# VH-VL binders against Uncharacterized protein mtre-1 (mtre-1): the designs that were tried, part 25

Target 1, 142 residues: Uncharacterized protein mtre-1 (mtre-1), of Caenorhabditis elegans (q09347)
Amino acid sequence: YHQYRELKCSTPTNSIRGGPDRAECHLVLKAEELETGRPVPTGLGCWQEDHDGEEREYCDIVCPKSHTVFISYIDQGHRACFNFITYQVEKRNDEHVLWRSGKCLNSTVNYRIGCKFDDPFETQFKSDNEIFAHLRARARRV
Key: E = the ipSAE of ESMFold2; O = the ipSAE of ESMFold2 at other seeds; V2 = 0.75 times the mean of E and O plus 0.25 times the DockQ between their complexes.

## First folded at step 13 (VH-VL; framework fv_guselkumab)

Design j5 (from i2 with heavy chain H32Y D104E; at its last look DockQ between E and O 0.65; V2 from the best seeds 0.00; counts 0 for: pae E 3.8 > 2)
Fold by ESMFold2, look of step 13:
Structure j5 (fold): chain C 142 residues (1-142), chain A 122 residues (1-122), chain B 111 residues (1-111)
Amino acid sequence: as target 1 above (142 residues)
Amino acid sequence: EVQLVQSGAEVKKPGESLKISCKGSGYSFTSYWIGWVRQMPGKGLEWMGIIYPGDSDTRYSPSFQGQVTISADKSISTAYLQWSSLKASDTAMYYCARLEWSGEYFSLFDYWGQGTLVTVSS
Amino acid sequence: QSVLTQPPSVSGAPGQRVTISCTGSSSNIGDFYDVHWYQQLPGTAPKLLIYGNSNRPSGVPDRFSGSKSGTSASLAITGLQSEDEADYYCQSYDKSLSGYVFGGGTKLTVL
């Protein structure tokens, strides 16, 4: 059973590489890889944490109970976002999040993400409204 | 108060170009997707595409891919729908609408512009 | 012409109950995706009427209600009033068409 996500992060000026302003991310939910998808409202499902003195921004990618999460494509023309250094997909209990840090926080970058499940996705959420409620509980204002 | 104000009616000939606008106010324009919807005379509503003005992420209905261009200028809170060469079959009412319900739900068009009538005739 | 099928017209007398159907498939209503309803009064832009299958935005009278079951959705109007005369559209998302879809529309006539 598969689900797909796009996490698109951009700065106000669309700077390619680390600038003065924090990038803002929006998530797009897709049941199939090649579809328009359903955009999640901006500012939902992302939050900040300190990790060993370095700020990270985490975004819930809505892949609960997924056994495999992978980034199939990353669109960046720079060196600010490196896997395991300034970003990573991390599992927290039954949830998967993508975090970014350092110059990646201030860079334009787009992720295409795939999620594989043992059970149908609808066993976790029956509708987009339930996904919204889940993300609203984690939302922080930008 | 959320408002979407569209440019005025247009009368054009086949082969001419056209760019119509949709100006948003009363909300954070760059934080919400804007969609374009066509309504041909006496017909129903057809989704054409959506744009996220924050980064210009633009997605088209397969039926309209390559037929129109959707764009935005976030510095003036305005989205655009444009044709490089109009056809008589483009005669329709065109609406912009905000994709999202501020508060509880998403994937719906919660606020609509007043519409722009485009007439293409010889 | 739409993948969401609505009756072309319905009618009712003032005070009556009418129902407008919206029939889809497993690629839209029969799946994960919610159904929303829009009212278009003559000569005006569409307005959100029902969202998330059954919820009313502020300002919509409680005589409007919605439901979804299987591959179909339904809009019900009780206590029909002359001001309800309008076109009504259901809307969902269709994964096969990779986008948002509207029903063909239903013209409600108040007799």
Scores: ipSAE 0.384, ipTM 0.818, lowest interface PAE 3.8, mean pLDDT 87
Fold by ESMFold2 at other seeds, look of step 13:
Structure j5 (fold): chain C 142 residues (1-142), chain A 122 residues (1-122), chain B 111 residues (1-111)
Amino acid sequence: as target 1 above (142 residues)
Amino acid sequence: EVQLVQSGAEVKKPGESLKISCKGSGYSFTSYWIGWVRQMPGKGLEWMGIIYPGDSDTRYSPSFQGQVTISADKSISTAYLQWSSLKASDTAMYYCARLEWSGEYFSLFDYWGQGTLVTVSS
Amino acid sequence: QSVLTQPPSVSGAPGQRVTISCTGSSSNIGDFYDVHWYQQLPGTAPKLLIYGNSNRPSGVPDRFSGSKSGTSASLAITGLQSEDEADYYCQSYDKSLSGYVFGGGTKLTVL
């Protein structure tokens, strides 16, 4: 069973190599890779943590209990975001998050993400309201 | 206060081009998707497509792919709907609408423009 | 043919209860996608009436209610008033069409 996500992060001027302004991210929920998708409010489900003295911003990608999560594409133009260095998808309990750090925090970047599940996605959420509530709760539990 | 203000009514002939506008105010224009919706005379609402003005990401309903162009100019907080060659069947009311209700919900059209009536007749 | 089917018209007398149905399929309402409702008063743009199946925006009277079950949704209006005469549209998302979908609309006449 598959779900797809776009995580779209933009600065006000669409700076692609780091700059003075923090990018804000929003998630686009997709059941199929090429569908239009349903955008979620900017910033929802994202929070900040310090990791070994470095600021990271984590965003929940709404793939709970998935057994496989992968980034199928990253669009950034100029490379301010590097896997394992300034971004990564990681699992926290039954949930998956994408974090960014360094100049990637101030860069326009779009991620296309795939998630694979053992069960249909609708067994995780009965409605969009549950997805929304999940994302709203994220920043306060960490 | 959130407002979407559309350009005025248009009377055109088949084959002419047209570009209508939707100006957003009272919110962060680049942080919300804008959609276009057609309402043919005496008919219901039809979703045409959406655009994210922050990066101009544009997505079309299959029924309208290749039939119209959706664009935005974020420097003046304005979205556009264009035809390169109008047909009589394009006669309709056209609405712009903001796609999501930030802080409250998503996947809905929370604020609508007043509409632009386009009449195409020979 | 609209993906979301609504009756073309309904009518009721003042004070009565009226229900407007919105019938979809497993690719939209029958999945986890929510249903939203819009009221279009004569000669005006649509306005959000109900969102997330059953929630009312500020300023919408509690005599308007919404629900969703299976592949269908319903808008109910109790205590019908002459001001309720309008067109009503349901809206959802359809994964097979990869986009937003509206019902065909229902004209409510207050007798």
Scores: ipSAE 0.576, ipTM 0.867, lowest interface PAE 2.6, mean pLDDT 88
ESMFold2 (binder alone), look of step 13: mean pLDDT 91; pTM 0.935

Design j6 (from i2 with heavy chain E100Q, light chain F32Y; at its last look DockQ between E and O 0.34; V2 from the best seeds 0.00; counts 0 for: pae O 10.8 > 2)
Fold by ESMFold2 at other seeds, look of step 13:
Parts: structure tokens; C-alpha cells; sequence
Structure j6 (fold): chain C 142 residues (1-142), chain A 122 residues (1-122), chain B 111 residues (1-111)
């Protein structure tokens, strides 16, 4: 069973990618790879952690209990986001998160992500309101 | 404070092209979806489409797919709505509106432009 | 015609309470998405009035309130005043249409 996500991150108005301004991210939920999808309000499900002296921003991509998560495409203007260097998908317990660091934090980038499940996704979340409640529990104000 | 400032009223003839604008300020323009909404004279609000200026991802209501083009120039924080060939039936008020900036609530348009009146007549 | 159905008009005397209904379906107002309300004063752009079913933005008087039950929502206005004369729209998202949907609008007349 497949679900798809887009994680859309962009810098403030008139910012140059990789510049001084932080990007802000939001998730787009998709049941089929090419559908329009359902945008999630910016800020839900993203938070910051320090990892060995490096600032990282983590975003929950809502692929719980997935056996396979993959990034099928990365759209970025300048190469500031490198897999395993300044971003990666990481499994935390039964959930998957995408983190970014370094200049990737200050870059406009779109991630296209696929998730494979053994059971239909609808068995975990019966409605978008359940997904939004889950993501609100991840929101942090620091 | 978040502001959306639209270009001025337009009077056009059928068959002419037109591009109207919506300039955003006071927020991260490239990190929010911005939408266009039509209001026909004496009628209600109709969603036309949305664009994510960060990467120009553009999505249209089925009723407007192929009828208009939505675009953005992020270097000047401006979204556009354009027609290649106007019809008299395009006479309406057009609003731009921002999809929610960072909140606990979903699928709402929290800030609106002042509107651009487009009149298409001979 | 509209996915969300509102009465075309309602009226009330100053000081009265009025309500405006917004009727949808399980693919929008049901368990799926919140309902928002917009006020459009004569000759002006719409303005956010109520969001997330029942929340007021800063600057909106507490005599405006919203609620949601089942597949319907309601906007209530108490202590009706002349400046409340406007068009009111409910709005949600519809999963089946993959799009944003507005009610047809309700013209409030203060008698």
C-alpha cells in the first residue's frame, strides 16, 4: 500500500537560496503520487534539535509503521541539501522524520517522498483531523 | 503586519490579454500558498487555484483549469493571475488570499487582498 | 449549486440574536475539515471572522460565535448592530473535490 508526501520548504520573500534566512516547511498529504494533495498548515510537525553541536530541523512526514520510505525527487535551486550530509530520513520508533541542517536549513527545496505499508494507511488515521492532531502534538515553540 | 496589495482596476475588450498582480509583504512569501478567488457581480466567492511561490507548484480548481494561468515571481514577492484572451464573462472582482501561516487550524484564507475589478466589454 | 449551503438572507432587529447556517456533507464539514467564516462588508474584501469552527481572531467582537455539529456549522451574532450588515460566507475543504469550498453567502440585513 502506498502513500506519498511532499515536504515543501522555502525562505522568506526576496531571499536568495542558501542565504541568511531560514526556510519554513509544510507537508502535503497524498494518497496517489500525482494527485493535488492536501496541504498541512506550516509549522505543524516540525521542531528543532541540537545534534552533536549541529542544529537540525526535524519534520514528521506521517509515514508511521512504514517498512519502506524513500525520497523519489528533490527540487532545489542550488545544491545545499545533500543526502546523509545536510538532510536524511530517519526512523524514530514507528515513525519517520526528515531532518535538515547547515545551508539546507536556509534553502528552498521540495522533497517528494513515498511510503510503503503492509496495511492500508486508513487503518492508522481515519481522517485528516487525526493526522492534524498527531502533527500538533509534534509542534514546538522554542 | 501581513499585507496583500493587488494591482488596480482593469477595463478591457474581449480577446485582449491581461495579467493582474498580488504583492505580499510582512511574511515569508515563498513559504505560504497563495490563492485566487473570483467573485462575479452579485455572486459569491469561488476558489480558482493556489500557488506555492517557493517552487511555483500551481494547482487549479477544475472549473478554472485551462482558463487562466497562475504564476509567481518570488524575487519581488508577487503572484499573478493572467488570461491569454479575455471574455465578457470574465468580468468580476478577483481577490488574492493567503493560505494559513503557521497555526493550529487548516484550509483557511487568513489575509485577503483588496481586490482587482476586471471589466471586459466592448 | 454551492457545495456548502447557506440561506440567501437573514434579518434581525438591533440587539437581536441571529444565526446563519452552513450545511455540508461528510466529505467536508463532517469529520474531515474545520469550518471558517468570512465577513464581507459592502464594497470591501472578505475578512476572516471565525476560524477552526469556533475561534475568533483578535479584534473580532465576542458577540460573534461559531459552532459545528455533524455535517453542519452555524454562525451566531448577538447584540445585532447596524455595522453587522454584510455578506457572510462559510468555508471548508472538500476531500472528494480536492479543493476549497465556500458557501453561497448569506446577506444579513439589520432592520
Amino acid sequence: as target 1 above (142 residues)
Amino acid sequence: EVQLVQSGAEVKKPGESLKISCKGSGYSFTSHWIGWVRQMPGKGLEWMGIIYPGDSDTRYSPSFQGQVTISADKSISTAYLQWSSLKASDTAMYYCARLQWSGDYFSLFDYWGQGTLVTVSS
Amino acid sequence: QSVLTQPPSVSGAPGQRVTISCTGSSSNIGDYYDVHWYQQLPGTAPKLLIYGNSNRPSGVPDRFSGSKSGTSASLAITGLQSEDEADYYCQSYDKSLSGYVFGGGTKLTVL
Scores: ipSAE 0.006, ipTM 0.625, lowest interface PAE 10.8, mean pLDDT 84
Fold by ESMFold2, look of step 13:
Structure j6 (fold): chain C 142 residues (1-142), chain A 122 residues (1-122), chain B 111 residues (1-111)
Amino acid sequence: as target 1 above (142 residues)
Amino acid sequence: EVQLVQSGAEVKKPGESLKISCKGSGYSFTSHWIGWVRQMPGKGLEWMGIIYPGDSDTRYSPSFQGQVTISADKSISTAYLQWSSLKASDTAMYYCARLQWSGDYFSLFDYWGQGTLVTVSS
Amino acid sequence: QSVLTQPPSVSGAPGQRVTISCTGSSSNIGDYYDVHWYQQLPGTAPKLLIYGNSNRPSGVPDRFSGSKSGTSASLAITGLQSEDEADYYCQSYDKSLSGYVFGGGTKLTVL
């Protein structure tokens, strides 16, 4: 069983090398890899944490209990977002989140993400309302 | 206050090009997807596509892929719908609408432009 | 024709209750995707009427209500008034068409 996500982070100038403006991110929910998808409100489901003195911004990608999560695509020629250095997908218990740090926090970047499950995704959420509520609750955590 | 203001009515001949506009104000234009919807005379609403003006990511309904171009100029908070060669069957009212959320629900169109009537005839 | 089927027209007398159906499939209105409704008064742009199956935006009278069951949704209007004469559209998302879909529309006539 599979789900797909896009995490779209943008700055006013669309710089891929950092800059003065913090990127704002939104998730795009997709059940099939090639569909248009359903964009979620900007900023929803994202929060900041300090990780060993480095600021990170985490975004829930809504792939609970997924056994396989992978980034299948990131914008070509990126100058500020590097895997394992300034971004990575991290598993926290049954949740998956994508974090960004450093100059990547201030860069336009788009991720395409795949998630595979042992059970249908619909066993976790029965409607888009439940997904929204989940992300709204995550956005309140600090 | 959120507003979507569209360009005025157009009367064109088959084969001519056309670019109509939708100017957004009262909200962060670059952080919200905006869509185009066609309504043929006496007919229903048809979703044509959406664009994210922040990076110009554009997605089309299969029914309209290759038939129109959706674009945006974020410096003037304006989205566009364009035809390279109009047909008589393109005669319709065209709306822009903001893809958004209300309460804890999303994937809805909360604000609509006033519409642009396009008439294509010889 | 749209993958969301609505009756082409519905009519009722003032004060009565009418319902407008919106029938889809598991690729759109199933339990996964929510349904929204729009009212289009004559000569005007569509306006959001019901969102998330059953919720009213501020300013929409409580005589308008919505529901969803299985792959179908319904809009109900009670206490029918002459100003309710309009076209009504349901809207959802369709996975197989990879995008947003509107129902074919229902013209409500107040007798």
Scores: ipSAE 0.665, ipTM 0.888, lowest interface PAE 1.8, mean pLDDT 90
ESMFold2 (binder alone), look of step 13: mean pLDDT 92; pTM 0.938

## First folded at step 14 (VH-VL; framework fv_guselkumab)

Design k1 (from i2 with heavy chain S107N L108W Y111P; at its last look DockQ between E and O 0.04; V2 from the best seeds 0.00; counts 0 for: pae E 14.3 > 2, placed apart)
Fold by ESMFold2 at other seeds, look of step 14:
Structure k1 (fold): chain C 142 residues (1-142), chain A 122 residues (1-122), chain B 111 residues (1-111)
Amino acid sequence: as target 1 above (142 residues)
Amino acid sequence: EVQLVQSGAEVKKPGESLKISCKGSGYSFTSHWIGWVRQMPGKGLEWMGIIYPGDSDTRYSPSFQGQVTISADKSISTAYLQWSSLKASDTAMYYCARLEWSGDYFNWFDPWGQGTLVTVSS
Amino acid sequence: QSVLTQPPSVSGAPGQRVTISCTGSSSNIGDFYDVHWYQQLPGTAPKLLIYGNSNRPSGVPDRFSGSKSGTSASLAITGLQSEDEADYYCQSYDKSLSGYVFGGGTKLTVL
């Protein structure tokens, strides 16, 4: 079973590589790779942590218990977001998050993400409201 | 064709400075990270750090932080590894290599430079 | 003392099958991080052999294959030839070290 996500991050001026303004991200949920998808409210499911003195912003990409998560495409004009350097998908228990750091935090960038599951995704969330509730609860835990 | 060509072998004394080079060609030099890898005589490969020549964003392995400087001059498509004061223990082969990805896979090194042998002895 | 452990040496006769293991942990191979393999012939720079766990670059014969399972990876070489005598390194990324890691290397001897 496949699910798809887009993580869309943009700055107020739509700057492509670094700048003074923090990008804001929102997740788009997709059951099919090419559908328009269902947007998650901007900022929901994202939070900041310090990692060894460097700020990171983590966003839950809502692929719980998936056995495979991959970034199929990253859309950025100038490369400020580099895998395993200024962004990475990280598995935390049964959850998957994408973090960004450095100049990637202040850059417009879109990620296209695929998730593979052993069971249908609907066994974990019956509606988008359950997904939103999960994301709200996660932000409060951090 | 994509190539990384390194500067020639060096024979130095302890306390001397050194800057070795890695010139890239056949690709957009400013759009890929370049890494440096040390191989001590008879030993394995050790990642030292990487640089993005487009803006000089530089990341070091904790084992090498503060011991070397990685830099680049994008106008001549060249990355550098330098020491301010060499030690005998710096005797090793040093490789540059381009960080690469393809499709869904990331984080391997291809191509590699031919290597620069640095010998530090009295 | 790399976080990726390889046997120091392996050997095999021409035509035989040999495997080289690369054992890591949940902070590298046991996560989403791919494993890559390099061949280093005597006196030469490393050359990419396998990327993304099991993919062969153009020009690498299909008698070289890679796999990943759990916290370990394996390089298999079938139909051994004398020109396969080299050092082999696995490589991944480790989230605890925030860096690229190579295995200690395995010397393959063709008898």
Scores: ipSAE 0.007, ipTM 0.574, lowest interface PAE 13.1, mean pLDDT 86
Fold by ESMFold2, look of step 14:
Structure k1 (fold): chain C 142 residues (1-142), chain A 122 residues (1-122), chain B 111 residues (1-111)
Amino acid sequence: as target 1 above (142 residues)
Amino acid sequence: EVQLVQSGAEVKKPGESLKISCKGSGYSFTSHWIGWVRQMPGKGLEWMGIIYPGDSDTRYSPSFQGQVTISADKSISTAYLQWSSLKASDTAMYYCARLEWSGDYFNWFDPWGQGTLVTVSS
Amino acid sequence: QSVLTQPPSVSGAPGQRVTISCTGSSSNIGDFYDVHWYQQLPGTAPKLLIYGNSNRPSGVPDRFSGSKSGTSASLAITGLQSEDEADYYCQSYDKSLSGYVFGGGTKLTVL
């Protein structure tokens, strides 16, 4: 069973090499890889944590209980966003989050993400309202 | 340079089978959807279906479901469109085209193959 | 049976401006799905002219422009030239059909 996501992060000037301004991200929910999808409000489901003295921004990609999560493509952000150095998908208690750090926090970047499940995704959320409620409960002060 | 090169024109009789090809080069063939589009003589463009050659995920327009077979051989970077029994109404130009994506925009077709003319008559 | 409706033909004199409409519905153009335009010169394959509603690929003159509003899209051509005589197709995606859809095509005649 598959679900797809795009995480779209942009700065006011669309800088791809890091810059003065923090990127804002929004998630796009997709049941089919090629569809436009359903946008989540910008910033919803994202929060900041310090990790070993470095700031990271985490975004919930809404792939709970997924057994396989992969980034299939990264557009425009490879200049400041390096796998395992300034971004990665991380599993937390059957949840999956994407974190960014360093110059990647200040870079325009789009992630295309695939998620595979043992059970249909619809068994976890019956509507987008339930997804948004879940994300609001995770909201963090920034 | 990204290119799609299609097989040559075909002249067939009703009831015969046919398999036409579309060979991709200059890009990662297994990482892009490739679609087929029919253009009947003097008519417009009709989407027939798409295939993701990396895993052979294939999706058909409802108008063509069960009428044609779309397949790919990723080892030779080639997609196929096939009929088991041609009809005179299958006379048309057939294009392959690569699905492309950029940022926030939903998919479009670029580039297109040169087309394969299929003529079915007695 | 095209989901997207285009006028069958339009015409204009050299140097003039013409527009080609593409009318859809809430299940395609009126949703998140973008509109793209293709030019098909006589005897040739279609070629991408406009993508993502209003973006020109490299090599397309800026006298070609596109826009999208509500459930409709429009292609505008200014400074018409005889070489612009071609068929023009809009294209989008329709969620109800789960498929890609083309307009019926518009034949542009340069008088």
Scores: ipSAE 0.009, ipTM 0.534, lowest interface PAE 14.3, mean pLDDT 85
ESMFold2 (binder alone), look of step 14: mean pLDDT 91; pTM 0.943

Design k2 (from i2 with light chain H36Y; at its last look DockQ between E and O 0.76; V2 from the best seeds 0.00; counts 0 for: pae E 4.2 > 2)
Fold by ESMFold2, look of step 14:
Structure k2 (fold): chain C 142 residues (1-142), chain A 122 residues (1-122), chain B 111 residues (1-111)
Amino acid sequence: as target 1 above (142 residues)
Amino acid sequence: EVQLVQSGAEVKKPGESLKISCKGSGYSFTSHWIGWVRQMPGKGLEWMGIIYPGDSDTRYSPSFQGQVTISADKSISTAYLQWSSLKASDTAMYYCARLEWSGDYFSLFDYWGQGTLVTVSS
Amino acid sequence: QSVLTQPPSVSGAPGQRVTISCTGSSSNIGDFYDVYWYQQLPGTAPKLLIYGNSNRPSGVPDRFSGSKSGTSASLAITGLQSEDEADYYCQSYDKSLSGYVFGGGTKLTVL
């Protein structure tokens, strides 16, 4: 069973090599790889953490209990975002997040992500509104 | 308060170009998708496409792909709908509308512009 | 082409209950995609009436209610009033068409 995501992060000036402005990310949910998808309001499901003295921004990509998550495509001009160094897909409990750090935080970058599940995605969410509630609950952690 | 203010009515001839506008205020323009909806005379609503002004991510209904151009200028909080060559069948009311998250719900098209009437005739 | 089917018109007397159906398929309403309803009063832009299948924005009376079952959705209006005379549209997302879809619209006449 497959699900797809687009995580698109951009700065006000579309800086590709790290600049003065923080990129803002938005997520698009897809059941098929090549469709319009259902956009998620920007900033929902993303948060910041300090990791060993370095700031990271984590975004929930809505692939809970997925057994395989892969980045099928990454679109960035200048390489400010390096896998395992300044970004990575990480599993937390039963969920998957993508984090960015360093110059990647201030760079325009777009991710196309695939998620494979053993069970239909609908076993976890019965509607788009349940997905949004899930993302809201993650952001609340206070 | 959230407002979407559209440009005024247009009377055009077939083959002419046209660009109509939708100015957003009272919210973060760059962080909300804006959609365009057509309503032909005496007919229902048709989704044309959406744009995320923050990065100009633009997605079209298959029925309108290649027929119109949707764009935005985030420096003036304005979205656009554009035709390179109008046809008489483009005569319609055109609305812009904002996509919004309201509480735990995605409320899709929660605020609408007043509409722009486009008339294409010889 | 519209994949959500609504009756072209519905009528009722003041105080009565009317329903407006929105029939889709397994690629839209029959999947987990939410249904939204819009009211378009004569000469005005559409306004959001129901979101997330059954929720009302502020200012929408509880005599308006929405529901979804199987491949169809329904808008119910109780205590019908003359100001309810308008066009009503359902809307969802269709995975096979890769986009948002509206129903054909229903004109409500208050007798």
Scores: ipSAE 0.333, ipTM 0.797, lowest interface PAE 4.2, mean pLDDT 86
Fold by ESMFold2 at other seeds, look of step 14:
Structure k2 (fold): chain C 142 residues (1-142), chain A 122 residues (1-122), chain B 111 residues (1-111)
Amino acid sequence: as target 1 above (142 residues)
Amino acid sequence: EVQLVQSGAEVKKPGESLKISCKGSGYSFTSHWIGWVRQMPGKGLEWMGIIYPGDSDTRYSPSFQGQVTISADKSISTAYLQWSSLKASDTAMYYCARLEWSGDYFSLFDYWGQGTLVTVSS
Amino acid sequence: QSVLTQPPSVSGAPGQRVTISCTGSSSNIGDFYDVYWYQQLPGTAPKLLIYGNSNRPSGVPDRFSGSKSGTSASLAITGLQSEDEADYYCQSYDKSLSGYVFGGGTKLTVL
């Protein structure tokens, strides 16, 4: 069973090499790989943490209990975002998050993400409203 | 207070070009998708497409792909809908609408512009 | 022509209860996509009435309620008033059309 996500991060000036302005991110939810998708409000489900002296911004990508999460494509003009260095997808309990750090925090970048599940996604969320409530609860708890 | 203010009514002839506008205020314009909706005379609402002004990512309904251009100028918090060559069948009311609620609950098309009436006749 | 089917019109007397149906399919309402309702008073822009199937925005009276079951959704109006005379649209997301879709609309007449 598959679900697809876009995580869209942009700065006010669309800077691709970093800079002074932090990018703001939002998720786009897709059940099929090729569709318009349902956008999530900017910033919802994202938070900041310090990790061994580096600032990271984490975003919940809404793939709970997924056994496989993969990034199928990264759209960035100049590479400020490097896998395992300034971004990575991590599993936290039953949830998957994407974090960014360093110059990637201040860069425009879009991720295309796929998630594989053992059970249909609708067994975990009965509606988009439940998904958005989940994301709002994450924003509140950080 | 969230507001979407659209440009005034237009009377055009077939074959002419047109660009109508939708100015957003009272919220972060670059962090919300804006959609366009057509309502033909005496008919229902039709979704045309959406744009994310933050990076100009634009997505169209298949029915309108290639028929109109949706764009935005984030420096003046304004979204646009434009035609390169109008037809009489483009006569309709056009609304812009914000696609997301930034409060505790998500909604679609939570705030609407007042509408722009476009009349195309010979 | 919409994949969301609404009756073209409904009517009721003041004080009565009226329901407006919105029938979809497994590609929209029958999946987990939420249903939204909009009220369009004569000569005005649409206004969000119900979101997330059954939630009311601030300022929408309690007598408006929404529900979703199976491939269908319903808007109920109790205590019908003359100012409720308007067009009502359901709206959802359709995965086969890869986008947003409105119902054909229902004209409510208060007799």
Scores: ipSAE 0.391, ipTM 0.824, lowest interface PAE 3.5, mean pLDDT 87
ESMFold2 (binder alone), look of step 14: mean pLDDT 92; pTM 0.935

